# Ledger of designs, part 187: VH-VL binders against q9umr5

Target 1, 268 residues: q9umr5
Amino acid sequence: SYKPVIVVHGLFDSSYSFRHLLEYINETHPGTVVTVLDLFDGRESLRPLWEQVQGFREAVVPIMAKAPQGVHLICYSQGGLVCRALLSVMDDHNVDSFISLSSPQMGQYGDTDYLKWLFPTSMRSNLYRICYSPWGQEFSICNYWHDPHHDDLYLNASSFLALINGERDHPNATVWRKNFLRVGHLVLIGGPDDGVITPWQSSFFGFYDANETVLEMEEQLVYLRDSFGLKTLLARGAIVRCPMAGISHTAWHSNRTLYETCIEPWLS

## First folded at step 8 (VH-VL)

Design x21 (framework fv_acimtamig)
Fold by ESMFold2-Fast, scan of step 8:
Structure x21 (fold): chain C 268 residues (1-268), chain A 123 residues (1-123), chain B 106 residues (1-106)
Amino acid sequence: as target 1 above (268 residues)
Amino acid sequence: QVQLVQSGAEVKKPGESLKVSCKASGYTFTSHYMHWVRQAPGQGLEWMGIINPSGDSTSYAQKFQGRVTMTRDTSTSTVYMELSSLRSEDTAVYYCARVGWPFSSYDFWGDYWGQGTLVTVSS
Amino acid sequence: SYVLTQPSSVSVAPGQTATISCGGHNIGDKSVHWYQQRPGQSPVLVIYYDSNRPSGIPERFSGSNSGNTATLTISGTQAMDEADYYCQVWDSRTYVFGGGTKLTVL
């Protein structure tokens, strides 16, 4: 009776990280078929996001086909961007709830020690030199790197995020918007203590202006122009915002209170 | 430089509990998962479990479920491994090892290892 | 449960190539990591993700993985390479170590 749930992981992550989430779903919605996709795990999560979208698309098609009443998506971190693109490129998706767990929906601009593993000598102020090259765009993290001090470079070089957000033109933009608007609910989850997603409001479609002042979703050109349907979804009552303090980036999928407050209500 | 410094050798009696510490330095403590691996005298390596220092979430090898507990203290950059109901078969060197890939526990290697803690269980 | 099998010992003359096997059903579909452990010392990572060397590991160490066998190869073997070698994979819900191979350089 419950709709199937499909889970998409994030950067350097795997299906194994979601064992607590699966336990929570089993407790509150027993009998739910939950599929945690084990594609692009670990190092393979660095592959270009369009490549990941294609692979996840092939995996979700048979699951959606078997569930004519619809499915739910739970998409974590970078995985939320994969799911954004899936909802746009699939002419026939039947997603009811799209639950985004701390995903950088407007991009990432954060100077964290974690980036030293990939780019040991780079700081956030210099990463644009790598990311906005053709070589850099072959890495998933650069596909959503959004330097607010080099917005012209972001708009011209981003092969993924600028396109799915409608910030740069694409021949399929009208179809992508129509497809995305079929989603039943867009559930946005994130919080100030994440420590990785910067600014954390990116999980709610907020982002830095050129002075690093955060502008919320309703002040973004993407929203105001309704480029892929955010304004239409909000007017329809289909956007849910669920911020929660005290949760670090790797804990969104394993916190019971978060699950009960932000996820459980949307798993029909 | 990255260092993992473990607590000193211990002698325990059967039925007691063991708690080994592993203090990390030289990197952002919460960015890497931590393995616990043991090695009985003259035997091979045996994986016990893994902890996410950021969220304190854990996963244990089936053999140790119910007896092992892994915890962390972010203020001291320390992970702990507690093993209860000790038997003589639990005599081993216990290692902590950092997962080399940040943010993930999947299919990853131990890139830095602690010096090991010898635990002898005898009556 | 998944099992990795290694020979208990391998002997090689100095300067010759040593090969250490790690057998497992369809192990070529998994990622294999290799550790070196000298007596009284902590394990040291020598190969990760089948064939990649960590910084500081000599180029004479290499790895391969296909079908049912992963192999650690040490070319120009030196006395300092005498150690126990362990392979490791992730399988479903656990990490699995091989039983270890003692490498002797005679």
Scores: ipSAE 0.007, ipTM 0.533, lowest interface PAE 10.0, mean pLDDT 89

Design x22 (framework fv_acimtamig)
Fold by ESMFold2-Fast, scan of step 8:
Structure x22 (fold): chain C 268 residues (1-268), chain A 123 residues (1-123), chain B 106 residues (1-106)
Amino acid sequence: as target 1 above (268 residues)
Amino acid sequence: QVQLVQSGAEVKKPGESLKVSCKASGYTFTSHYMHWVRQAPGQGLEWMGIINPSGDSTSYAQKFQGRVTMTRDTSTSTVYMELSSLRSEDTAVYYCARVGIPYSSYDFWGDYWGQGTLVTVSS
Amino acid sequence: SYVLTQPSSVSVAPGQTATISCGGHNIGDKSVHWYQQRPGQSPVLVIYYDSNRPSGIPERFSGSNSGNTATLTISGTQAMDEADYYCQVWDSRTYVFGGGTKLTVL
């Protein structure tokens, strides 16, 4: 029998987006119990990420408890950040493969149509004024807004991403690192044609410096300091990097070649 | 500004096929799902299906499954709706509409609508 | 299949408040969107996500959604508001419209 799979959706999303993914899993791993969590769907995906983490935690606990052999997580876009926090706050998770599907793991800094829809008068250059306010931190998108030109504001104001990445100190950091390191595999998926996640290398823990030059994971302070375990996981052989060109943001969960190459091998 | 411009009115005979186009402008074509809705004379709005322009993935209402096909051409920012085996009851105004939430297939609502394409299926 | 029920017609005098209902089982757990359609014209979004107005829609349009009924409210109704109004929800894999309500202002 295959380990159960738990799917966590992204911004303005729901379980409906994963119908093709479920078909692929059923074809290659028949009998797999796949649970797509119907929490924080649509507009509710804008709620603060810590609130979402609490709700998803409550939903995953009974699923993990019923699967002593372990579970797999497939976490899409913003959902990948929820899953990062879940792995850190849960002292008893039994996650084997954490499959991060085009998630902004080091944050987001880009002009996209969802920003125009949410903040019509704002551009990426001035969104820091909104996002790094207490009001702005009540929106999930601002919880992972990472302006490389105002990194000191990001470090001081980010209530979520700076903390889970160990970029700012937190009393629970040691426990969060210990919990995260329990994961069997960290599978990172993303690509240059995503069009939403900016820089796309954020899905692989790369990010902009102050000159908007992308520095890869191994050049990041969080990796070098091993703040939440990336260096340890890489040394253990537990990090898988699976970039693919030609895939736009809303197609990661519905591309058969992507599934066969990057996801299928990690579903035991 | 956002515009959706549809192809012109058509007169078809039963058994023929229909292909309506909807050309988008004023926004990033691949950032919004597009749905097709029709309205028969004297009737309400009826959803036909939705297309993701970035992935060409589609989902159709069960009533139209098997005779509707939705496609897109990213080079021309155009979506197409093709309906085969036309019947007299397919006489309707066909609309394309942009899904209001970017990058989402959840809570399908049309924030901008095309002008409509009248299709008459007769004799 | 999920069903939305609207009254076929509502009549109000100019300046009165018009109320158009949209009934559905546990509709309060869904997001409701409202469209205005004048004869021979395309639908126009007037309310999305239960109560939000798109840019350009007058403040006299408002919406609510709780329990088994969603409501579109038009205060200070004007002759230009005369149209058919449709409610709409997403139910899992189905995009569902109400049957429409003809608003008459006279």
Scores: ipSAE 0.225, ipTM 0.710, lowest interface PAE 5.6, mean pLDDT 91
Fold by OpenDDE, second read of step 9:
Formats: structure tokens, sequence, C-alpha cells
Structure x22 (fold): chain C 268 residues (1-268), chain A 123 residues (1-123), chain B 106 residues (1-106)
């Protein structure tokens, strides 16, 4: 029998968006129990990410308990960050494959439609003034806003990304690293034509330096310091990178070729 | 099985250019970066540069900037390294080496290497 | 530029443990890879990411990295282990090799 699959949606999303993915899984892995969690749908996805983590935790714990052989996580966009945090705080999770589907794993720094919606009068270059305020940190988007030009503000004010990355010292960093390292495989999916995740390399733990030059995962301090286990995971062959061109952000979960190439191989 | 087969030995004169090929097989060619490393006789390994899976991006060691060009042909699964304005000091065995991790360009380990191509530069 | 320092040569008797060091400033914060090169042959990866052994590499090969020194250890050294060994790291978008160590099995 196949391990259960748990799906976590992204920003302004719902379980309905994953209807094609479910179809693909059922077709290729008949009998698989797939649970798409309808939590924090629509505007509720703007809630603080830690709140979301707690909610999703409550939902996945029973599923994991019924699956002693393990489960797979497919986490889309913002959901990928939720899932990473979830795996960091859970000391007893049994996730075999964590599939990060076009997630801003190293944060976001780009003008997108969702940013314009939330902050119609703010430009990317000025968003730090809002996002790194206590008020801004009440919004999920700001929880992973990563301004490369204001690193000090990011490190000190980011209440989510900087913590799960281990970029800011906190008492749970060691434990979270240990918990996250329980994952069997980390499958990173994304691509240059995404149009939302900025830079798109963020889906692979790449990100801007102070000059907005994109550096890869291996150039990041979080990797070099193994702050939450990326270096360890890579060393033991647990990280899979699956970039794909020609896929827009809203199509990652509905593209058959993407599924067959990047997702299906890791569902067992 | 993964194989990297390089072109044969060459003899060149100062001022000329060399072009070494590296044909890859046994894996998804478009998934891995490729490094070029050379070794002068009796000397150590020296990194020359790297080319990405698509061939549209390269990074060269500063020492070779302006003289080295790396390309790749997806249709033939072949990577090329050209070095111009050859000097006697460019006499070396040139290696292609596959990056061990797919779609990664840094923190490299070369898990598979070509057999090497000896290029001798002499007047 | 970042510099890796290796001893020029190391000698061991058969069956003994060979230790090859690779020195670098805060090298413990980097990932170190090791290559074996026998005379007239291409380099072969023997250790990657400090301590991981590729498939096909004997268990007698091991690696460690901390502080300012990475170490390749060959336990139960055999005649076939006689070769040049190179450490390698990434630094500032450049790949740096050590000068190499000639391991002689006496």
Amino acid sequence: as target 1 above (268 residues)
Amino acid sequence: QVQLVQSGAEVKKPGESLKVSCKASGYTFTSHYMHWVRQAPGQGLEWMGIINPSGDSTSYAQKFQGRVTMTRDTSTSTVYMELSSLRSEDTAVYYCARVGIPYSSYDFWGDYWGQGTLVTVSS
Amino acid sequence: SYVLTQPSSVSVAPGQTATISCGGHNIGDKSVHWYQQRPGQSPVLVIYYDSNRPSGIPERFSGSNSGNTATLTISGTQAMDEADYYCQVWDSRTYVFGGGTKLTVL
C-alpha cells in the first residue's frame, strides 16, 4: 500500500486547487489516501504563519498517528514554509517525503499581485517599513519577507522565517534542526517562469545578496552553518532539486508533466 | 552507468586555441553542471570554470577570464572548453567533471571525471 | 584568495592508518571534498561533504572537518592506496584545491 499524502495549500488558496493533483495521484498510485487540508483558506491564509502552523499541526497529527509507516507532504507556495516549520516543531513526525512545491523557502522579495493587493501604495523597496513592524508581522506574507537591503531589520523583526532558518538565535534552534532532520527526503520544486516567487531560486533556498545577486543554497549562511540542517540533508543525499521551466506559479499543482517528473517519483 | 569521454590529445603552438570536448552519457545531461579542471605536469589540480545545465550561464576562474569559453550541446550531450592565446604554461591534462548534485553549481564535488585530455603547447 | 594547505607527502606501512590533513581558515565552516589520483589516472572522489563516502569507495576511507583542519583518514592502508590526494572547497564562487599529498605505502 502507498503511504498517505497530505497536501497543504498556498496563499489565497483552497483544497479545490488540487483537484488535478488528486486525480494524478489516484491514477498513478491507486488506493493512496490523499488529504488536502482546508485550513486557513482564502483570506485566512493571511493569518500569522505560526498560527497556521499550529492549526495544520492539529490536523496532521491524527493522520500521522494512523500511518506508522510514514506519510508524504506536498506543500504548495506559502504552504511550503508552513510545512517546513511544522516539521521543525514536531519532534515525532514521520514524514518520508517533504515535497516543497514552488515555495519561497528563503523568503520573498518581489513585487507581485498579492503584494499589491495587500499594500497597494507600497513598493517592494519600501515594504520593509511595514513588514518589519509589529503590525506587519501579523500578516503571513510579511513573515517571510526577506529584504536583502535591510538585513538587520529582517534578522531582528522577522518572527517566522529568520527563526525557522536559524538565522536569529533562539532556544529551540537545536531541537528544531533535529526535528526537521527526521525527514526522509526534501524535494524542492520550482522554476524560472514561476512569475511569483522572487527570486524563483528561493524555492531552492537560493536568494539575493546585498547587491541583489542571486546566490545558491550552498552559498547561504544557513547552509554553511547548517543552521537548520540543509548541509546535513544534502550530505546524506536527502535533498532533491527539480527545476522546471515553462510553468507559472498557479500551474505547479496541475501540470501533469511536472507531477510525473518531480512529484510522482517520491510517492511510495 | 555515468561516463564522460573526452577528445584526444592535442599539440598546439603558442598563440593558438585549444578546444576539448566531453561527451556525457548514462544520466540526464541537462540536469548537471559541468566543471573543467586542469593539471599541469607534476602539478596539482586547478579549477577553470563551470557551465550550467542549459549552457546559457558560465563562471570562470579569474585566471582564465577572457581566454576561456565553455559551451554545451544538448543534442549531442557534449560539453566544450575552449582556451585561446595558448602559452607554454597551458600545457596540461584537462578534465571535465560532473557536479554530483543535480541543478547545483556551487559547493561542488566531482563525482565523475573524464579520462583527461593532454594538451601540449610548444613552439 | 582562500588557500588550502596539505602536506607534500605522507608515508605509512601497509596495514597502518594514514592521515592527510587539509588546513584552511575556518575550513570547518566549509564543505570539504577529497579526491584520489593514482599515477596516470583521473581523479576519483573518495569523500564528499566532509565525511560522506561515495558508493564503491572502501569503508577504510573516512573524513572529518572541524576548526581549521579537515582530515582524510585511511585505515588499514593498502598498496593500492598509494596515490595523490587532494582536498577541495568552495570559496566566494571559486573552487579551491589543496596542493595535494603524495601518500606512499612503504
Scores: ipSAE 0.009, ipTM 0.509, lowest interface PAE 9.2, mean pLDDT 92

Design x23 (framework fv_acimtamig)
Fold by ESMFold2-Fast, scan of step 8:
Structure x23 (fold): chain C 268 residues (1-268), chain A 123 residues (1-123), chain B 106 residues (1-106)
Amino acid sequence: as target 1 above (268 residues)
Amino acid sequence: QVQLVQSGAEVKKPGESLKVSCKASGYTFTSHYMHWVRQAPGQGLEWMGIINPSGDSTSYAQKFQGRVTMTRDTSTSTVYMELSSLRSEDTAVYYCARVGIPWSSYDFWGDYWGQGTLVTVSS
Amino acid sequence: SYVLTQPSSVSVAPGQTATISCGGHNIGDKSVHWYQQRPGQSPVLVIYYDSNRPSGIPERFSGSNSGNTATLTISGTQAMDEADYYCQVWDSRTYVFGGGTKLTVL
């Protein structure tokens, strides 16, 4: 039968956003046990990402234990970063497919209506002053703020993204890399019309250089140094890239064509 | 300046269908979900459903499931709420309201509201 | 089905403090939003996320939420505050409104 699926939502989101995704899975893979985790919903999604990782870890342990054949993860937006950290901190995960649904894997650097609401007087050019403070790092959005013009501050102050990407040293880095490499497939999904994830190529481990020119995954230092296993996964044939145009940020989990093309094939 | 402008008042007969429009301006139309809420004369607010203008996905309150349909037209920045098989109990003011945080569907407030559309259902 | 309970009416003299309650099982674990509706007008958001005030809403409006009761507090109440007040929460698959409280000033 089909492996269980665990769904992790994004920023200012909840399990209810995935009702269409559950319908698609039930249609194509009837009998699949799908668990959408009701943790850190709504404003609680602003809690520090390490706190969210701990809570989601506690929720996934019994699900993984009941499924010796393995599980699949579908992790949306900010949830994709939570799942990145879960796969690194869990010595015993049995994840087959990790499906990252428009997640800012190399970070976020963009003006959106969302950021204007949270920080009305801030622009992307000056948000580093808030995010790279100890106070700012208590908010999830600042845990993956990646200002390409202040890389020294990002490397020193990021309590989450710089560490899980191996951009700054950590005592657990070797163990985290070993754990992450146990994943069967890393399925990356995203697209140019998302409108929130900036640059959209962050969903594919691409990101801005200091001139705001996007460099793809293979040109990133974290890939070249194989800091957490991307180069090894790619060489193993374990990385799948599935870009799709025409999909807005809140539509990734409710587009049937996207589901059939990018998600369905990986839900064995 | 954010504005939501609704269609004018209507009088309907039992069994007919209602279609109310809500035209948005002053912001990126596809970045905010839109609620539909109604209020019967002298009564409280009742949530009917929500629509995502970017993906055209919808969620309806159980009471209205099967009778309500919400749609949008991105070229005119307009959302629509259609209610079929009208009864006298459907007499109400119908409001559209914008979800206050962009890109979020739930656990948020209606920050801007349309002026309301009075619908009277009588024989 | 989650239910929010509000008193049907509250009366206060001008300049005094009005308090409007919103009762719900473990409502302190939910986020509460408050709307003001003057006669013949559309609802207006006055408090969001329990205690936050939107731009343009007077400082005399405040909110709190703990245990089984959320509260909207209006200090120095004015005649213009006379309106119906509604609390709102999200519960699993639906938005739930309280029944509304008519605030009478005088």
Scores: ipSAE 0.057, ipTM 0.649, lowest interface PAE 7.0, mean pLDDT 90

Design x24 (framework fv_acimtamig)
Fold by ESMFold2-Fast, scan of step 8:
Order: C-alpha cells, then structure tokens, then sequence
Structure x24 (fold): chain C 268 residues (1-268), chain A 123 residues (1-123), chain B 106 residues (1-106)
C-alpha cells in the first residue's frame, strides 16, 4: 500500500549509512519496499555526475515500472544532485516525493574536510583553477563546485550543475524542465549546523553572491526565470522547506526527530 | 597534530564490564568516524565496530553485537567503547582509529591510531 | 563471511625487493589498505586505496590490486621495514583484516 522508496547516497558513502533510516520507515510505514542503490559507492562516488546519473537511471527504471502508483526518492548530500538530473532526463518518471537531504542544490563553496582530503594543499579561493578545467570536471565534487568570485568560469566550465540549473543553455533544457515538473513534491531539508554544505542554504536553493552574502531561492535568477520549474512548483504548492538546527552532515539519515518532522509526512 | 589518547591498562575478571576511552585532538571531532579494533596477544587485528561522533550512530561487528556499546561526548572530544560479559578470550590490546576520509564509514582506512589499551581478563 | 589470506612470514635480504600478497575472492573489485605494525606499537597506514601513499611514507612502498590478489611491494628493503603487515578491505557491512605477514630483513 505504501509507495516504494529509492535511496541515493552521497559523496564517499554507501547503502550502509541508511540503516537507521530504513528502521524508521519500517516502524512508521511497515511493508514499504525500500531500495538503497549500491552504485558508485565509496571512491566511485568521485566519478563524473553524468556517469552516475546514467547508472542510477538504469537501476531505477525497473523499480518505477513495477510501481504504477509512483515512488518516493530520498537523496542524500551529493545524491540529491544525481536525483535532480535523474528527474530531468527521465521522460517517464513517476516520482511523488523527492526528498533532498542536505544536498548542495546551488553548488558548494566551502573549506570543508572533503576538500582537504582530495585537494590537501588547496583553499576554496583557488580550487576554481582545478575544478574548472576539463580534467577537474571528471570529478563529481568539481561538477557542483560553484565559486561566487568566478561565476563566468563556473558558467563556462561546469559540465553538470550549470546545465541542470538552467544557468547555461542546453538543447534539452525545455524537455528537462517538463520532466522535472512531473514531481509531486520537492522536500528540501538542511540546516545551519551541517558543517559541510557551504553555504548551508544551498540545500534550499540559496547561494552566495559575489560578496559572499547569501541570497535565498526567490532572489536567484534561476528561480525568477523559472529555468527548470522552481517558480512553477512553488506556485503549485509543491515545495516543502524543512530546516532543522543541531544536525551535522552525517546525521541527517539517522536522526529520529528529523525523520518524524521532515520525511515521514511525505511517505505515502 | 592529530592525536588519539586512550585510557590506561585494565585488569578484569570474567563476567565484568570494560569501558575504554579515546580522546581526540587536532581536528574537528565530529567530522570523522571512529573505529574500534582489537588485537589478542600474538594475533591479528579484529574490527569491533564504528561510531559516528556527530550523531552518535553506531554499527558493530556481528561477533560483538549485543555486548558492545560505543558512545561519544562531544564536549570532551572523547569516544568510549564498553564491552560487557567479559571472557578470557577478550584479553587484547584495544585500539581506537580515526576513519581516514571525513564523513564516511565505507571502504576507508584508519589514518591515525590511539596508543592502545591493554585489557587482561583473568580468573 | 569474506576472508583475506596473507602468508604468515616473508624473508628478504637488505636492499632486495619484498612482496607481500593479500588474497581474496575478486579482491580487485575492492579497495585495499595496508598497515605496518612494529612490535609494541600501534598500526601505521602505509598504503590506502590500493596504491596511494600517505604523506611521510617512502616511495619504495607501492601497492597493486587485481583479480584475486593485492600486493604490497617494498623496494630496497631496509632493517627498519621489519614489522607485521596487514591488508584490509570493506565488505558490505564489515571491515576485514588479513591475518598479517611478518617481514624479516636478514
């Protein structure tokens, strides 16, 4: 009776991280078929996001085909961007709730431990030199690197985020917008104590301007131009914002109060 | 600069409980998962479990499920490993080890290790 | 459950190349990490993700991983390399260690 749930993990992660989430779902919605996709795990999460989108698409097609009433997506961190693109490229998805758990929807610009591990000698101010090269764009984290001080380079070099956000033209933009707009609910979750997603408002389609002042979703050109449907979804009442303080980046999928407040209401 | 400092050696009797501490410094405590690994005298390394210090979520090796508990105290940047119903075969050096990649529990290495805590369980 | 097999000991003369194997079913599809443990000391990471060296580990340490065997190679072996070496992988829900190999440099 409950719609199936498909879970997509984040950077340097795997299905193992979602054991508590699965337990919560089983307690509140017993009998729900939950599939946590074991693709691009660990180091493989660094592969280009378009490659990941293709692989996840192949995995979700048979699940969606078997669920005529629809499915729900729960997509964590980087996985939220994979799901954004998935919903745009699939001409026939039947996703009801797309639940984005602390995903950098407008990109990342922060001096986090992810970057220290992969690029130990780099600062956020100079990472654009690596990420906005053809070589850098072969790494997933660079696909959503959004330096607010080099927006011209971001728009030119981003092979993924600038395209799915409609910030740069693409032949498929109109079709991608139509496909994305079929989603029933866009549930955005994030918070100020995440510690990784920078700015944390990126999880709600907010982002830095050139002075590193955060502009919220409704002030973004992407929203104002309705480039992929955010304004249309908001007008339809289909966007849910669920911010929560006190939750660090690795705890979004394992906090019971967050689950009950932000996720449970959207699992039918 | 990264340091993991463990509590001192323990001598226990069968049936008692053990609680070992591991104090972390030199990095953001909540950004790295922490392993617990033990080594019996003359034997190899054996994984016991992992803790996420930010959310206090844990996962334990099947062998220790039901008698191991891992906790943390963010105010002191300390993780704890408690093992109950001790047996003589629990005699070992117990190590904490930081998971080398921030924010992940999957397919990753222990990049910094504590000095170890010798626990002797004898009748 | 998944098991990693290492030889219990390997002997090499100073200056020669030592190779330590780590066998596992389709281990080439997994990422292998290697630790060095000297007597009375904590393990030290020497290789991660099959072939990468942490800062401070000499270039004479290298690793490879394909098929059913991962290998740690130490070129120009020195007396200070005498230690136990452990391979390690993640398998589904657990971290698996090899049994360890004692390297003797004589």
Amino acid sequence: as target 1 above (268 residues)
Amino acid sequence: QVQLVQSGAEVKKPGESLKVSCKASGYTFTSHYMHWVRQAPGQGLEWMGIINPSGDSTSYAQKFQGRVTMTRDTSTSTVYMELSSLRSEDTAVYYCARVGIPLSSYDFWGDYWGQGTLVTVSS
Amino acid sequence: SYVLTQPSSVSVAPGQTATISCGGHNIGDKSVHWYQQRPGQSPVLVIYYDSNRPSGIPERFSGSNSGNTATLTISGTQAMDEADYYCQVWDSRTYVFGGGTKLTVL
Scores: ipSAE 0.006, ipTM 0.493, lowest interface PAE 11.4, mean pLDDT 89

Design x25 (framework fv_acimtamig)
Fold by ESMFold2-Fast, scan of step 8:
Structure x25 (fold): chain C 268 residues (1-268), chain A 123 residues (1-123), chain B 106 residues (1-106)
Amino acid sequence: as target 1 above (268 residues)
Amino acid sequence: QVQLVQSGAEVKKPGESLKVSCKASGYTFTSHYMHWVRQAPGQGLEWMGIINPSGDSTSYAQKFQGRVTMTRDTSTSTVYMELSSLRSEDTAVYYCARVGIPFGSYDFWGDYWGQGTLVTVSS
Amino acid sequence: SYVLTQPSSVSVAPGQTATISCGGHNIGDKSVHWYQQRPGQSPVLVIYYDSNRPSGIPERFSGSNSGNTATLTISGTQAMDEADYYCQVWDSRTYVFGGGTKLTVL
């Protein structure tokens, strides 16, 4: 029998976006119980990420409790950050595969179309003035805004990403690391043609330095310091990287070739 | 400078198929989903379905499932709506409408609408 | 199937406040969007997410949504506001439109 799958959506999204993914899973793993969480849908996806983590946590507890052999998480876009926090704050999770589907794991620094929709007169170079205010941190997108030219402000003001990445100290960091390390597999998916996640390598824990040169995961301080367990997971053979070109941001959950290559193998 | 330009009016007979085009300009074509909505003479708005232009992902209203097909051509920034097995009650103005939030596919508004395509189905 | 109920017609004198209702079961838990359609023209978005105005829509347009009723309010109504007004929500797997309200400015 297959382990249950829990799906967490992204920014301005909901369960309805995953109908093709559910069809693929049903075709290849018939009988799999798939739960797409209907929380923080649409505009509610703008609520602070810690609020979303709390709500999703309450929803996943009974699902995990009923599956003693474990569950899989498929977490899309912003949802991948929610799932990272879930794995850290839950001292009793039984997640086998955490499949991160084009999520900005090291943050976002790009003039994307929905960022322009939210802040039409702002440029990526000046958005730090809004996002790193107390008011800005009440919006999910600002919780993972990572301006590489104002790293000191990011480290001081980020209420979510800097903490969950261990870039700023937190009293619970040791427990969060221990909890996260219980995951069986961390499957990272993303690609250069996404068009939204900037830099796209953020989906693989790469990110810009102060000159906007992308440094890969192994060059990041969070990896080198093993702040939440990336180095340990990689040494254990638990990190899977599955980059794919030719896939735009809204197609990750509805492309059959991507599903067969990057997702299907990790759903046992 | 967002514009949606639809194909011209058509007259069809019962049993025929209709294919309406909607050419988009002034924005990144693949960033916004596209609705199709129709309006029968003197009646209200009726949602038909939605298409993701970055892929072939579609969702149709139950009433039109099996008769409607939505497609896109990214090289021309055009979406198409095809409705088969036409009946007289399919006489309507057909609109394309851009989903107002980039990359969103539901619980969203149509921020820009095409000019409409009048389709008359008569024997 | 989910149903949105609007009055067929509302009449108001120039300069007065027009109120158009949109009734639905627990509609306050949904996001309501409003469209204006002038005769022979395409619909125009006037309110989204219950109460937000798009760029170019006058401040005299406002919206609210609570309980079983969403409301579009037009203060200082002008002749140019004569149109059909439609409310819209997302329900599970479909978009639902109200039947439309014809606003007449006498």
Scores: ipSAE 0.065, ipTM 0.658, lowest interface PAE 6.5, mean pLDDT 90

Design x26 (framework fv_acimtamig)
Fold by ESMFold2-Fast, scan of step 8:
Structure x26 (fold): chain C 268 residues (1-268), chain A 123 residues (1-123), chain B 106 residues (1-106)
Amino acid sequence: as target 1 above (268 residues)
Amino acid sequence: QVQLVQSGAEVKKPGESLKVSCKASGYTFTSHYMHWVRQAPGQGLEWMGIINPSGDSTSYAQKFQGRVTMTRDTSTSTVYMELSSLRSEDTAVYYCARVGIPFHSYDFWGDYWGQGTLVTVSS
Amino acid sequence: SYVLTQPSSVSVAPGQTATISCGGHNIGDKSVHWYQQRPGQSPVLVIYYDSNRPSGIPERFSGSNSGNTATLTISGTQAMDEADYYCQVWDSRTYVFGGGTKLTVL
């Protein structure tokens, strides 16, 4: 039998977005119990990420408890950051594959239609004024806003991403790292045609330097310091990188070729 | 509202062990880490360690490693701090304090503190 | 081990501005929290993340943090502000408290 799968959606999203993903899993792994968590749907996805982590944690505990052989996580977009935090704060998670679908693991710095809706007169160069305020940190998207031209403000004001990435000192760094390292596989998926996640390499722990040149994961301080275990995971062969061109942000959960190439192999 | 209620004052002899309790109410007990801080008479605050009430994980200050044990009982929403091999230097007020961010121990600010437990170690 | 240095005491006249420093190597790269403790009472959080006030803390309390010094500022100081004040940071898998500053309002 197959391990249960837990799905965590993204910004302005709901469980309905994953109907094709469920179809694919049922076709290739019939009998798999798939739970798509419908917490923080639609506008509720704008709530602070720590609030979302609390709610999703309460939902995943009984699912994990019923599956002593382990579970898989499929976490889409913003949901990938929720799952990052879950893996670090849960002392007893039994996650085998953590599959991250186009999630801004190192943050977001780009002008998108979602930002234009939320902040119509703001450009990416000006959003730091809003996001790095206490008011701005009440919005999930600001919790992972990473302005490479104001990295000092990001490090001081980010209530979520800078903390889970270990970019600031952490009282429980050893425990969070120990918890995260229990994951069997970290499967990173993303691509250049996403159109929302900026830079798209953020899905692979790459990000802009102060000149907006992308530095890949192995050049990041978070990797070099092994702040939450990326270097250790890579050394033990537990990180899978699956980039794919031609896929837009809302299509990662509904593309059959992507599923067969990047997701299906990790759903034992 | 949030309330942390600690056990009463204790008098101990050198070599004995103490166990202080801290009962939480007014919030989801397992959602906030709890830290223990002590204060010797006329001295400043000294961090002892932290416990995650939802799991079995703890982290202790190096000074107390090997002598301190932190545990919890989710059925009574209570955390415990045990300190063994007591010395006169362990005379202090012991506080429990809730970490301000749910499911997170980084940047501890104790947003709510217990009333303190005075422990006197004398022969 | 990381050390936070505070003056042992600070005195101000009522209505004047009190400034309490917290010195540490590159403390501006860390997040600083401040606690107020009155005799016989538990500590009370007055500032978190360098400059943020919890609900119920008067606006006359403010904080800053840059370089090697974090500062707690109390404007229009009142007799009720007499207390010990502690700064606190996280460093090297441990919590670090300053030695405390006794504020006297005379």
Scores: ipSAE 0.006, ipTM 0.401, lowest interface PAE 15.7, mean pLDDT 88

